# Ledger of designs, part 4: VH-VL binders against PDZ domain-containing protein 8 (Pdzd8)

Target 1, 198 residues: PDZ domain-containing protein 8 (Pdzd8), of Drosophila melanogaster (Fruit fly) (q9vyr9r83to280)
Amino acid sequence: HQESLRRASALVSLNFVMQFLFHEFKNSNRVRKWFYRKLSIELDELISKTTTGKLLDKLTIKELELGDQFPDVKSLSVHNVELDKDEQRIENLDLLLDINYVGNFTTSIDADMVLGKKGSITLRVKQLSGMARLQFTRKPYTHWSISFLGDPELILDIESKYQGRQMQSNITNLISNQIRKAVRRKHTLPNYKLRYKP

## First folded at step 6 (VH-VL)

Design s29 (from k4 with light chain S32E; framework fv_rosmantuzumab)
Fold by ESMFold2-Fast, scan of step 6:
Structure s29 (fold): chain C 198 residues (1-198), chain A 122 residues (1-122), chain B 111 residues (1-111)
Amino acid sequence: as target 1 above (198 residues)
Amino acid sequence: QVQLVQSGAEVKKPGASVKVSCKASGGTFSNYAIHWVRQAPGQGLEWIGYIIPLFGITGYNQKFKNRVTMTRDTSTSTAYMELSRLRSEDTAVYYCARGSYTSSGYEYFDYWGQGTTLTVSS
Amino acid sequence: DIQMTQSPSSLSASVGDRVTITCKASQSVSYEGDSYMNWYQQKPGKAPKLLIYAASSLQSGVPSRFSGSGSGTDFTLTISPVQAEDFATYYCQQSYSDPYTFGAGTKLELK
């Protein structure tokens, strides 16, 4: 029973520290630029690799708000640890996290489409919860990746416009479905990468 | 009520292309996805792809991606599917269907066209 | 691609019978309690007709003798009692991920 009390206390402390750090750094230019860069890479990949991209000339991030809170960690366990030959350095680390995010992350994207058409989409993440695997690996290069075990619960608020006119719910429902499918399809979400020097 | 009406039967030689139309009446054409599904004689259903007429956004099954093109004309509420470099294996009935979504994001095909028979033979 | 396996391939029944058709997906097509599974009826020479969407929701205008159930990978369509107009081919379909895929079909035929 003492172990369960210690773990509960540790999680409260972890969540408190993470929320504190989030609120201290969410308005930092470095943190905002990092998120902007990551989102820009995803949008460039969308234009390059999808049939949707053939209809798009350019996607521009107009708004990026990191929201009101950091994800709450409801449980944290070490699934696997692999050390190097000398057993001194971590080569692989697998963490399992039961997360609940209710933070209102918001992004607004303007789309320049073929034939001079204009569109926009505003996406707000109202809730994201589920069991996530956070993995650190050094090969082929040092990086972190995030994937969900099973389908996460994802609640989105979406607004879309085409030629300045707000679209009906059928179109926003379709966009919501495509986003949910993309989240389920992508098993790995790299959030940090570092290459080793020779 | 919503109705999807397709163009008539086509007979083509191998290597040719075919363009099938699907005209929507009733309801708002631009707010839905139009999907294309085919059925070879005595076989089951095979999904080809879709177009969202409002934006002209398309998605294709990789099996057909290099041969299929979907377009639309919003002024006539008509969607088109063009399949090129036809083979005898493309002989099938081609259906268009409307994709509707629940608020939870489930897609289902609530209205179907009557089908267009394509025969590819020498 | 998600593979949809329907069983049986054919089924003989009499008017008044209860019949069940099953559909198994090669991976889960459910998301937090919601299932991306649809059922269609097709009669010879006709386009398919939607019967059930989201695994268990009855399409407007479809008789209540049709019902759907299941989640994850295993789904069932039930027809009870079977009527003369129900002898047709039935298809399951997942709309969980692209490409959308259909089962091979189950032909319900008169005993």
Scores: ipSAE 0.006, ipTM 0.555, lowest interface PAE 10.8, mean pLDDT 82

Design s30 (from k4 with light chain S32K; framework fv_rosmantuzumab)
Fold by ESMFold2-Fast, scan of step 6:
Structure s30 (fold): chain C 198 residues (1-198), chain A 122 residues (1-122), chain B 111 residues (1-111)
Amino acid sequence: as target 1 above (198 residues)
Amino acid sequence: QVQLVQSGAEVKKPGASVKVSCKASGGTFSNYAIHWVRQAPGQGLEWIGYIIPLFGITGYNQKFKNRVTMTRDTSTSTAYMELSRLRSEDTAVYYCARGSYTSSGYEYFDYWGQGTTLTVSS
Amino acid sequence: DIQMTQSPSSLSASVGDRVTITCKASQSVSYKGDSYMNWYQQKPGKAPKLLIYAASSLQSGVPSRFSGSGSGTDFTLTISPVQAEDFATYYCQQSYSDPYTFGAGTKLELK
């Protein structure tokens, strides 16, 4: 079937191009600063918008490593596409992707808590796989969003410290449990919605 | 030895609030979660919510979310559950329990408080 | 919410018997080979006591006559042989998803 061969070739080309771009740019100062700023915005939102964030004075990114691979797209389907009234540009786009990520994205975050207490967490994403929905919309403002359909497979390495001591006990297991529950509950990856007003 | 000690019995009128305490000893308070579970007379167990004392993170059962507040004091290793706008249906024994985790992140309640009896009556 | 259906609601047994209590979840409470199922024993006027965690792991200090099994949606607690101190109410509990939910309980009574 010609159509099946064409689709398979397109996915191979897409994955090759994405891996090439990732390896070319992952260590560039511009790209690293972009991820740093986006993660900082997300952490600031966490502090300001959550009730428990009132117990946190400041979150600081100490380390950010983008890892060694970009997510691999195993299948891609277009669920919906809409053009504007003049049919000049895409107004809405809805994609379904079967993704497999084995890239070792790592971040270390220091937490300054109330009463001068200090904590830190280092998270490494060993594997993340599942069916994701990627949506683009222009109204009321331009943004992208991503979410998982069902429970993704998530394998993490976590290291935590409190008051300068490595927490080798129950707390690292507790943190892992909370992250897995949060991912399942939200049906979404923590991600930055790029919003541009017209 | 790990022990969770709760505050004494309370009698409240409908519309009032109650604050129950749970003091932990014999373990590292901040390394565990503290959960709250209630049991109405002659009935089964109902989960209310939890607090993770290290970070002050809370999670509540939606059924109670607009009436329950959980806090902690790390200097005294004490967790608190406050339930407001009390109704007769809130008459129950309230337990605190410690959430422990396996290396795979599985949670279980290994130690329980002795329970606090709450009676809500006019 | 995950609903836990526990059966039977009551069971009569004699010392030395083998008894089985079942618990059925409305959806799978297993993830990547781990089952998020706990079993507790409660005696009148007392707080619950943990017996089994992770479906099949025996809590320290709990007699080996208690055992747990199952995965997915179907779980079983077995007591064999039943001793005089085992007459109590037993509850299953899932910790897979918030809110955590308990079965309605099974009362084990002396025949």
Scores: ipSAE 0.229, ipTM 0.678, lowest interface PAE 4.3, mean pLDDT 82

Design s31 (from k4 with light chain A54Y; framework fv_rosmantuzumab)
Fold by ESMFold2-Fast, scan of step 6:
Structure s31 (fold): chain C 198 residues (1-198), chain A 122 residues (1-122), chain B 111 residues (1-111)
Amino acid sequence: as target 1 above (198 residues)
Amino acid sequence: QVQLVQSGAEVKKPGASVKVSCKASGGTFSNYAIHWVRQAPGQGLEWIGYIIPLFGITGYNQKFKNRVTMTRDTSTSTAYMELSRLRSEDTAVYYCARGSYTSSGYEYFDYWGQGTTLTVSS
Amino acid sequence: DIQMTQSPSSLSASVGDRVTITCKASQSVSYSGDSYMNWYQQKPGKAPKLLIYYASSLQSGVPSRFSGSGSGTDFTLTISPVQAEDFATYYCQQSYSDPYTFGAGTKLELK
């Protein structure tokens, strides 16, 4: 039971430090450019890899706000640790995190569509919570990946326009449906910031 | 008055293709998804796929692998489902249905077409 | 794919009875407090008609004698009191994930 109390105190300290660092650096050019780059990679994959992408010529990020809060870690456990041949360096590390995010991350994306059509979507993440797996691996190159165990709880605010006009509510609801389904299908979110390039 | 009106009955030979139409009236066609569902004689309902007419986005049940294609014509408010390489097992009534969404983004079929009977005979 | 097990396959009732039809999903079709379960009625030679969406929301124009309940994997459609026009086949449907799947149907027959 003492171990449970000790663990809880450590999480409070971790969350406090992460929240402080988030507020200190969320408006820095380096941090904002990092998020722009990561989101741009995801949007490029959407254009090239999906049926929706066949309708899209170009996606442009017009607004990016990191929001008000960093994710809160409610629990942290070590699922697996693998050491190298000499048992001195970590080769593989699996962490399970119970996360709760209530931070209003917001992005606005303009879409240039086929046949000269134009659309835009403003997406705000009101809440994202669930059990996440954070994995560190050195093979084939050093990288981190994050995925959710099961479907994360995701609450979104979406505003959509087509040809400069607000879309009817049922279309906005339809877009929300498609986004939630896409998030459920993707269980792994690679984090390239902690990768060594080949 | 929202109505989905489908094309008439079809009789085809195995190996042929069929194209069924679903014309929407009384509502804004492009604001909804159009789904296709079939029902073999004496059997239950089986979902085939959908098209979102505004964007031409489609999604298909993998069971129909490479045999189904959904298209639309927004000028006539008409959705189409083409099923190729027909088999006797494709004999069924084919329905189109409108996908409507709750404010939380979850889908249900509020209006259905009258159905198109397809008979595939050898 | 999510398998929908609907029971019973057939049910006999008299006008005025309370009948219950159940539907069990092979995995949860609820998410963030929402349940993605719909119920349809089909009469011979006719297209299905929406009765209940979102597990418990009554479709406009559908009589209040129809009600839906449940969450997670277990869902129920209740008809009370049964009227003569209610003798039909009933289907549950999950819209949680693609492909959307239907139960095998429950035929409500006059006793």
Scores: ipSAE 0.107, ipTM 0.643, lowest interface PAE 6.2, mean pLDDT 83

Design s32 (from k4 with light chain S97E; framework fv_rosmantuzumab)
Fold by ESMFold2-Fast, scan of step 6:
Structure s32 (fold): chain C 198 residues (1-198), chain A 122 residues (1-122), chain B 111 residues (1-111)
Amino acid sequence: as target 1 above (198 residues)
Amino acid sequence: QVQLVQSGAEVKKPGASVKVSCKASGGTFSNYAIHWVRQAPGQGLEWIGYIIPLFGITGYNQKFKNRVTMTRDTSTSTAYMELSRLRSEDTAVYYCARGSYTSSGYEYFDYWGQGTTLTVSS
Amino acid sequence: DIQMTQSPSSLSASVGDRVTITCKASQSVSYSGDSYMNWYQQKPGKAPKLLIYAASSLQSGVPSRFSGSGSGTDFTLTISPVQAEDFATYYCQQSYEDPYTFGAGTKLELK
């Protein structure tokens, strides 16, 4: 009982510190450029490596806003930790995090399509929650990875246009479903991605 | 009223190809997905794939991916499914169905075509 | 692929009975409080007809004697009271991930 109360207090402190750091650094050039670069890489892969990409000539990021809040950590457990031979620093760290994000991350993308067609999508992440695995290792070089243990709950606010006209609600709902499936495919174990820390 | 009207029955020899059409009426075509499902005689339902007519984006069941092609003609509100290198086990009724979505993004098939019977025999 | 195990394969009932058909997915097909589970009715020589979508939502025009329930991996279609026009084959279907998969079907027969 007492240990559970102390863990809850530690999580409040962790969340407070993470929110503070997020608000201090979300507008930094390093952090904003990192997100822009990651999104640009994903869009380039879509154009060059998929059937959908054959319909696209150019994708342009028009808006990128990191939102109002950092993810809240509801629980934290250490799955594995490895120290160097002198027990002075962490060589490997494996954490399980129950994450709840309610931060309104927003991006707007314009698509120039074949035959002069144009589309756009504005995507706002209203909520993202689930159990995440955060893995850190120093060897052979310092890096970290993040993945979800199951299909994360993702609530999106989507606006879409084709040829300057708002899309009918059914097609917008379809796009939302396709985004959920794509997130599940790329970011859920065993299909995690290795990412360098910001 | 929403209707999906399919092309007529086909008889093919092994190794041939078949192209089945599904014509949508009642404003169904551009805002929905069109899925294809087959049913062998006395058997259950098997999902083949879909097309999103607005963009021509397709998704196929891996079992059929090397033999199936889905296309559409937006001017006639018609979706097509072509299955190549036919085998006797492709003998089935082929249905097209409209994929509708709830506001939460959950897909369901609310309207179905009448079915196209394909017989593959030597 | 998500495997859908439907039971029973066949079921005999009389008009006025309550019948239940069960569908089990090999993994969870629920997401954000809802489930990607649909139920269809098929009569001989006809295309399937949607009865229930999102596990528990009744399709417009379908009688209220049909109801769906369940979440995660376990789902149930209930018909109560059974009427003469209900003798048909019933299929569950997941639309959670590709490929979409159907149960093997349950044939409801007159006792």
Scores: ipSAE 0.473, ipTM 0.797, lowest interface PAE 2.4, mean pLDDT 84

Design s33 (from k4 with light chain D98E; framework fv_rosmantuzumab)
Fold by ESMFold2-Fast, scan of step 6:
Structure s33 (fold): chain C 198 residues (1-198), chain A 122 residues (1-122), chain B 111 residues (1-111)
Amino acid sequence: as target 1 above (198 residues)
Amino acid sequence: QVQLVQSGAEVKKPGASVKVSCKASGGTFSNYAIHWVRQAPGQGLEWIGYIIPLFGITGYNQKFKNRVTMTRDTSTSTAYMELSRLRSEDTAVYYCARGSYTSSGYEYFDYWGQGTTLTVSS
Amino acid sequence: DIQMTQSPSSLSASVGDRVTITCKASQSVSYSGDSYMNWYQQKPGKAPKLLIYAASSLQSGVPSRFSGSGSGTDFTLTISPVQAEDFATYYCQQSYSEPYTFGAGTKLELK
């Protein structure tokens, strides 16, 4: 009973601190530039490495809003921790988190397409929930990775336009399908993407 | 009324190429995916790939990726599938089908063409 | 690739019967609460026709005697009551992961 109460209190404190930090830093120039840079890299990879990219001349981020809330952590467990030979520095850290995100992260992207055609898409993440693994490793270089252990619950709000007109629901639904499949491929174990934290 | 109309039967020799057409009418061609599915005599259905005509986006079953090319002509609302280096095992009925999506992003094939019979023989 | 195992391969039924066809995926075809499972009917010499999409949604114009259920890896198509025009082969299909795959088919034969 008492250990259960202590653990619940710790999670409440963690979530409070994370929400506080999120609201303090979400509008900072450094944090916003970081997200802008990461999204720009992903869009550049889409243009250069995919069949879809052959139809696109240029993608421009018009809006980037980090949303209203930080992900809520419902449970946190340490799956693995390894210290260096002096037992003073973490070499490897593996955390399992049950997360629930309802923060409305929003991005708007304009697309210049072949033959002078123009499109735009506004994507809002209304909910993202699931079991995530957060890993930190120093060797061979310092990096973080995040991945989902199973398929997360993902609820998206999408608006799309082509030549200034709102596209019919079928094309918006198609875009939703492609995004869901991309999230599954790139961010679900064993298919995860490493982030470098120098 | 949505209708997909395919080109007529083809007889080809091994090593040749075939190009099958699928013309859409009665709906918005550009807002849907066009998929291709084949069926060998007495066998089940096998998915080949798709094209999204609005953007020219294609996806192929890896089994066919080095032999199949999908294209479209938006002015005539027509999708094409070209299969090269034909073998006797390619003898089948080839169907085009329209891929529709639910609000949750589920894909399903709501309308199908009548089929194009391909016979590959020496 | 996701393998779809459909059973039985054939069955015989009388008009008025309740018929059940099952389809098992080699891995889950459900994502974000949705199941990416479709059912098609094919009559000899004709193209397939959509009956059920998203495991349980009835396609417009399809009689209510057709119903679908299931999630994860196990799915069922039910026809009740069977009519004479239901003589056909039925296929399940997953649209969860490319390549899209179909079950081997179930041939319904009327007695």
Scores: ipSAE 0.024, ipTM 0.624, lowest interface PAE 7.4, mean pLDDT 82

Design s34 (from k4 with light chain Y100W; framework fv_rosmantuzumab)
Fold by ESMFold2-Fast, scan of step 6:
Structure s34 (fold): chain C 198 residues (1-198), chain A 122 residues (1-122), chain B 111 residues (1-111)
Amino acid sequence: as target 1 above (198 residues)
Amino acid sequence: QVQLVQSGAEVKKPGASVKVSCKASGGTFSNYAIHWVRQAPGQGLEWIGYIIPLFGITGYNQKFKNRVTMTRDTSTSTAYMELSRLRSEDTAVYYCARGSYTSSGYEYFDYWGQGTTLTVSS
Amino acid sequence: DIQMTQSPSSLSASVGDRVTITCKASQSVSYSGDSYMNWYQQKPGKAPKLLIYAASSLQSGVPSRFSGSGSGTDFTLTISPVQAEDFATYYCQQSYSDPWTFGAGTKLELK
């Protein structure tokens, strides 16, 4: 019972510190460039690796705002930990985090297309909630990975234009569906099974 | 109302390619996804892929990834599916279907073309 | 890939009967209370026709004798009462993740 109270107090402190750090650093050139670089890599992959990319001349990031809040951690637990043979260092670590993000991350992208056509999309992340797994492994190589244990709840606010005209609601619903499908493909771990013993 | 009209039957030799068209009328072509589904004689339905005509964004079933290309012409409200390096097992009826979305992100096929029969034989 | 197991492969019924067709997904096709399951009817020589989307939503123009239910991995299509024009093959389909997959079909035959 007392342990539950101490744990709740610790989470409040963690969330306060993370919000403080977020507000101090969200407008730094270094942090903004990091997000810009990550988004640019994804857009480059779209242009170079898909048939769709042959129809695009260029994609330009017009707006990138990190929003108002950092994700809240509702719970944190150690799911698994494995030590070296000498029990001197961590070889495998699994953490489970229940996260809730309500921060309004916003990006706006302009697309120049073949035949002189132009489009734009503005995407706001209103909410992202779910149970995430953060895994660290040293062998065969050292790496970190993050994935959702089930489908996260994702609420998006999308505004799209084509040739200067606002698109109808059905097209924004279609774009929302494609984004949700992409998140599920890349960041959801569907076959999570615990092995009690080998 | 909304209608999807496909091109006529095709007979091809193994190794050739085929390009099937699907012309949309009565609705907003660019606001929906166009999917392609095939059905071999006496068999069930198999999903091939889709195109979102507004942007030319495509997604393909990995089984067909190396042989299928989907394109569109927004001026004629027409979607195309090209399948290359044809084999006898590609003999099937090919359907186009319109993908509609709910606000929750569901996609479902509310209108279908009449089908295009492809026969691959030597 | 999500595998769709549909049963039975065929069934015979009389006009006025209640029939149930089942569909089982190899993994959950539900998200946040919604289920990405659709049902189609196909008559010989014709394109499929949408009956039900989102597991339980009846498509406009489809008779109320058709209904869908289920969530997670287990779904059912019910036809009650069966009419002569319901002789057809029925397919379930998941739209939860790519590639989209269909059940093998259930052929409804009149006795």
Scores: ipSAE 0.006, ipTM 0.541, lowest interface PAE 10.0, mean pLDDT 80

Design u01 (from k4 with heavy chain T102S S103D; framework fv_rosmantuzumab)
Fold by ESMFold2-Fast, scan of step 6:
Structure u01 (fold): chain C 198 residues (1-198), chain A 122 residues (1-122), chain B 111 residues (1-111)
Amino acid sequence: as target 1 above (198 residues)
Amino acid sequence: QVQLVQSGAEVKKPGASVKVSCKASGGTFSNYAIHWVRQAPGQGLEWIGYIIPLFGITGYNQKFKNRVTMTRDTSTSTAYMELSRLRSEDTAVYYCARGSYSDSGYEYFDYWGQGTTLTVSS
Amino acid sequence: DIQMTQSPSSLSASVGDRVTITCKASQSVSYSGDSYMNWYQQKPGKAPKLLIYAASSLQSGVPSRFSGSGSGTDFTLTISPVQAEDFATYYCQQSYSDPYTFGAGTKLELK
């Protein structure tokens, strides 16, 4: 069917354009500052709002690499659209995306802990895939949210050090498990959504 | 060989506090999580919480959050669980257990202490 | 909280029998193709002993007559053939999310 062939071609074009834009802008000062700022906010909340944070004096982002690939969109469907009757503009938009990310996003974080102890962790996202819902809403204020419809597949590579020594593998596996639990809690329906206001 | 050895039986009055110890030997205490699980007479197992001794990070079952405190002493490889404002329903055997993780991130309790019997009676 | 429904609460068997114990989670305890399900054996007056972790992995030192299977919400522990030392209480446990929860236990009794 011609329509299905055109839709497949459109998806290939979308992915090509997104990969092109990613490679053009991933090393730009503005894009890198945005990611540093967002990660810094998350780390500050970890220190301020969790029991784990009571053991942490300061977290410092030592390295941040956006990786080598943008997420691939394997399917895209419009789940719901609502238009403003007066303005003929989009009031609410729900998109369902089957995404597959294999881009090796990497961050290295140094931790200054209580009693002068030092730690570090290097986190690399090898794969993140699943069905996501991307929602745009204008009222009560304009915002976007993203959440996963089920538990996403997340494959991490983690290296950790404490007082300059590589940590034993059981502790590294424990940290990996805690990160996976946090991702499930924060970004999987029905519990949590990621939002921003443009 | 890894072994977890717990403190002896306790008898307490309602409203009192109890502090149970769990001493690890034969392995690296700081590289594992220590969990606490209780079992009331004739009943099943109930998870109370855990401590990661390396960092002193704790997590508690909400049912016990306002009454339980977990601590550790790394110099003696000993974990402690203190339960306050005791009630008759806290009568149980309290176990400590080591949380181990596979390379794939599964947590399981591979070694258990022998148990500490707590009796709360008027 | 994830609730673990274990069945049956008790069963009687003879030495040489094949017995099956089931455990159902109120929500999936599988992640990235793996299942966060453990099985423990407890004899009277003793601490529980790990038999199986990750739904199907046999703990070192545990006899091969014990096996585990399942994924998602439905899990099974099989003992075949039952030996005299196997008459004990068995518990399933999920370690997928806090709080960790156990099934109510299945007591395996001699006929």
Scores: ipSAE 0.333, ipTM 0.710, lowest interface PAE 4.0, mean pLDDT 84

Design u08 (from k4 with heavy chain Y101W; framework fv_rosmantuzumab)
Fold by ESMFold2-Fast, scan of step 6:
Structure u08 (fold): chain C 198 residues (1-198), chain A 122 residues (1-122), chain B 111 residues (1-111)
Amino acid sequence: as target 1 above (198 residues)
Amino acid sequence: QVQLVQSGAEVKKPGASVKVSCKASGGTFSNYAIHWVRQAPGQGLEWIGYIIPLFGITGYNQKFKNRVTMTRDTSTSTAYMELSRLRSEDTAVYYCARGSWTSSGYEYFDYWGQGTTLTVSS
Amino acid sequence: DIQMTQSPSSLSASVGDRVTITCKASQSVSYSGDSYMNWYQQKPGKAPKLLIYAASSLQSGVPSRFSGSGSGTDFTLTISPVQAEDFATYYCQQSYSDPYTFGAGTKLELK
């Protein structure tokens, strides 16, 4: 029971600090440009590596808003830790995080399509909840990765336009379907802040 | 009333290609997916892939990915499925079906074409 | 690929009977409380017809004697009471992940 009480106190402190840092820096030009760059790389890969990319000439980020809240960590446990042969440095670290995100991350993307057609999509993440696995490893290179154990609960607010007109619900429902499939397919959601080590 | 009307029966030799059409009427063609499903004689249903006509987005079952191509003509509300390098095992009835989604993104096939019989024999 | 195991492969029934057909997915096809499971009816020489979508939602125009239930990996289609026009082949289908897959089918025959 004492350990449970200590763990709860530590999580409150961690969440408070993370929320403070998030609100302090979410509007900084450096942080916003960093997220913009990482999202741009992901969109470039979408154009280059998918069948959908053959229909797209260019994707342009028009809006990027980091939202109102940082993810809330409901539990944190060390699933695995491996030290190097000398037991001096962490070689692998594996954390399990029960997260609840209710932050309204929003991005607006313009799509220039083949044959001069134009589309746009505004995506807002209302909620993302689930058990996430956060891994640190030094091989083959030093990096962090994040993945969900099972399907996270994902609530999206999607607005889409094609040729300047609001798309009907069947198309927004399709976009929701494709995003959920992509989340399931990746095992690991790209989190560039955790992967990048300058 | 929503209807999907498919092209007529085809007889092909091994190694040839076939192109089946599926014309949609009575609904908004571009706002739905058109899926293709086949059924060999006396066998069950096998999903081939889909096209979303509005965007021209396609997805294929990996089993057929190197032999199947799906296209559409939005002016005639018609979807096409072309299957190349035909084998006797491709003998089947080919159906097109309309994919609809719930608000949560769950897909189901609410309307089906009448089917196109393909016979591949020498 | 998600494998759909449908059972039984065939069953015989009389008009007025209650019949159940089961479908088991090799992995969960549910997400956030909803299930990506559909049921179709097919009569000889005809295209399939949608009966149930999202595991338990009855398609408009389908008689209420058809019902679906289940979540995760285990799903059931129930027909009660069976009518003469219900003798057909029934297929379950998951739309959770590509490729979409169907069960092998259950043929409902008159006893």
Scores: ipSAE 0.030, ipTM 0.633, lowest interface PAE 7.2, mean pLDDT 83

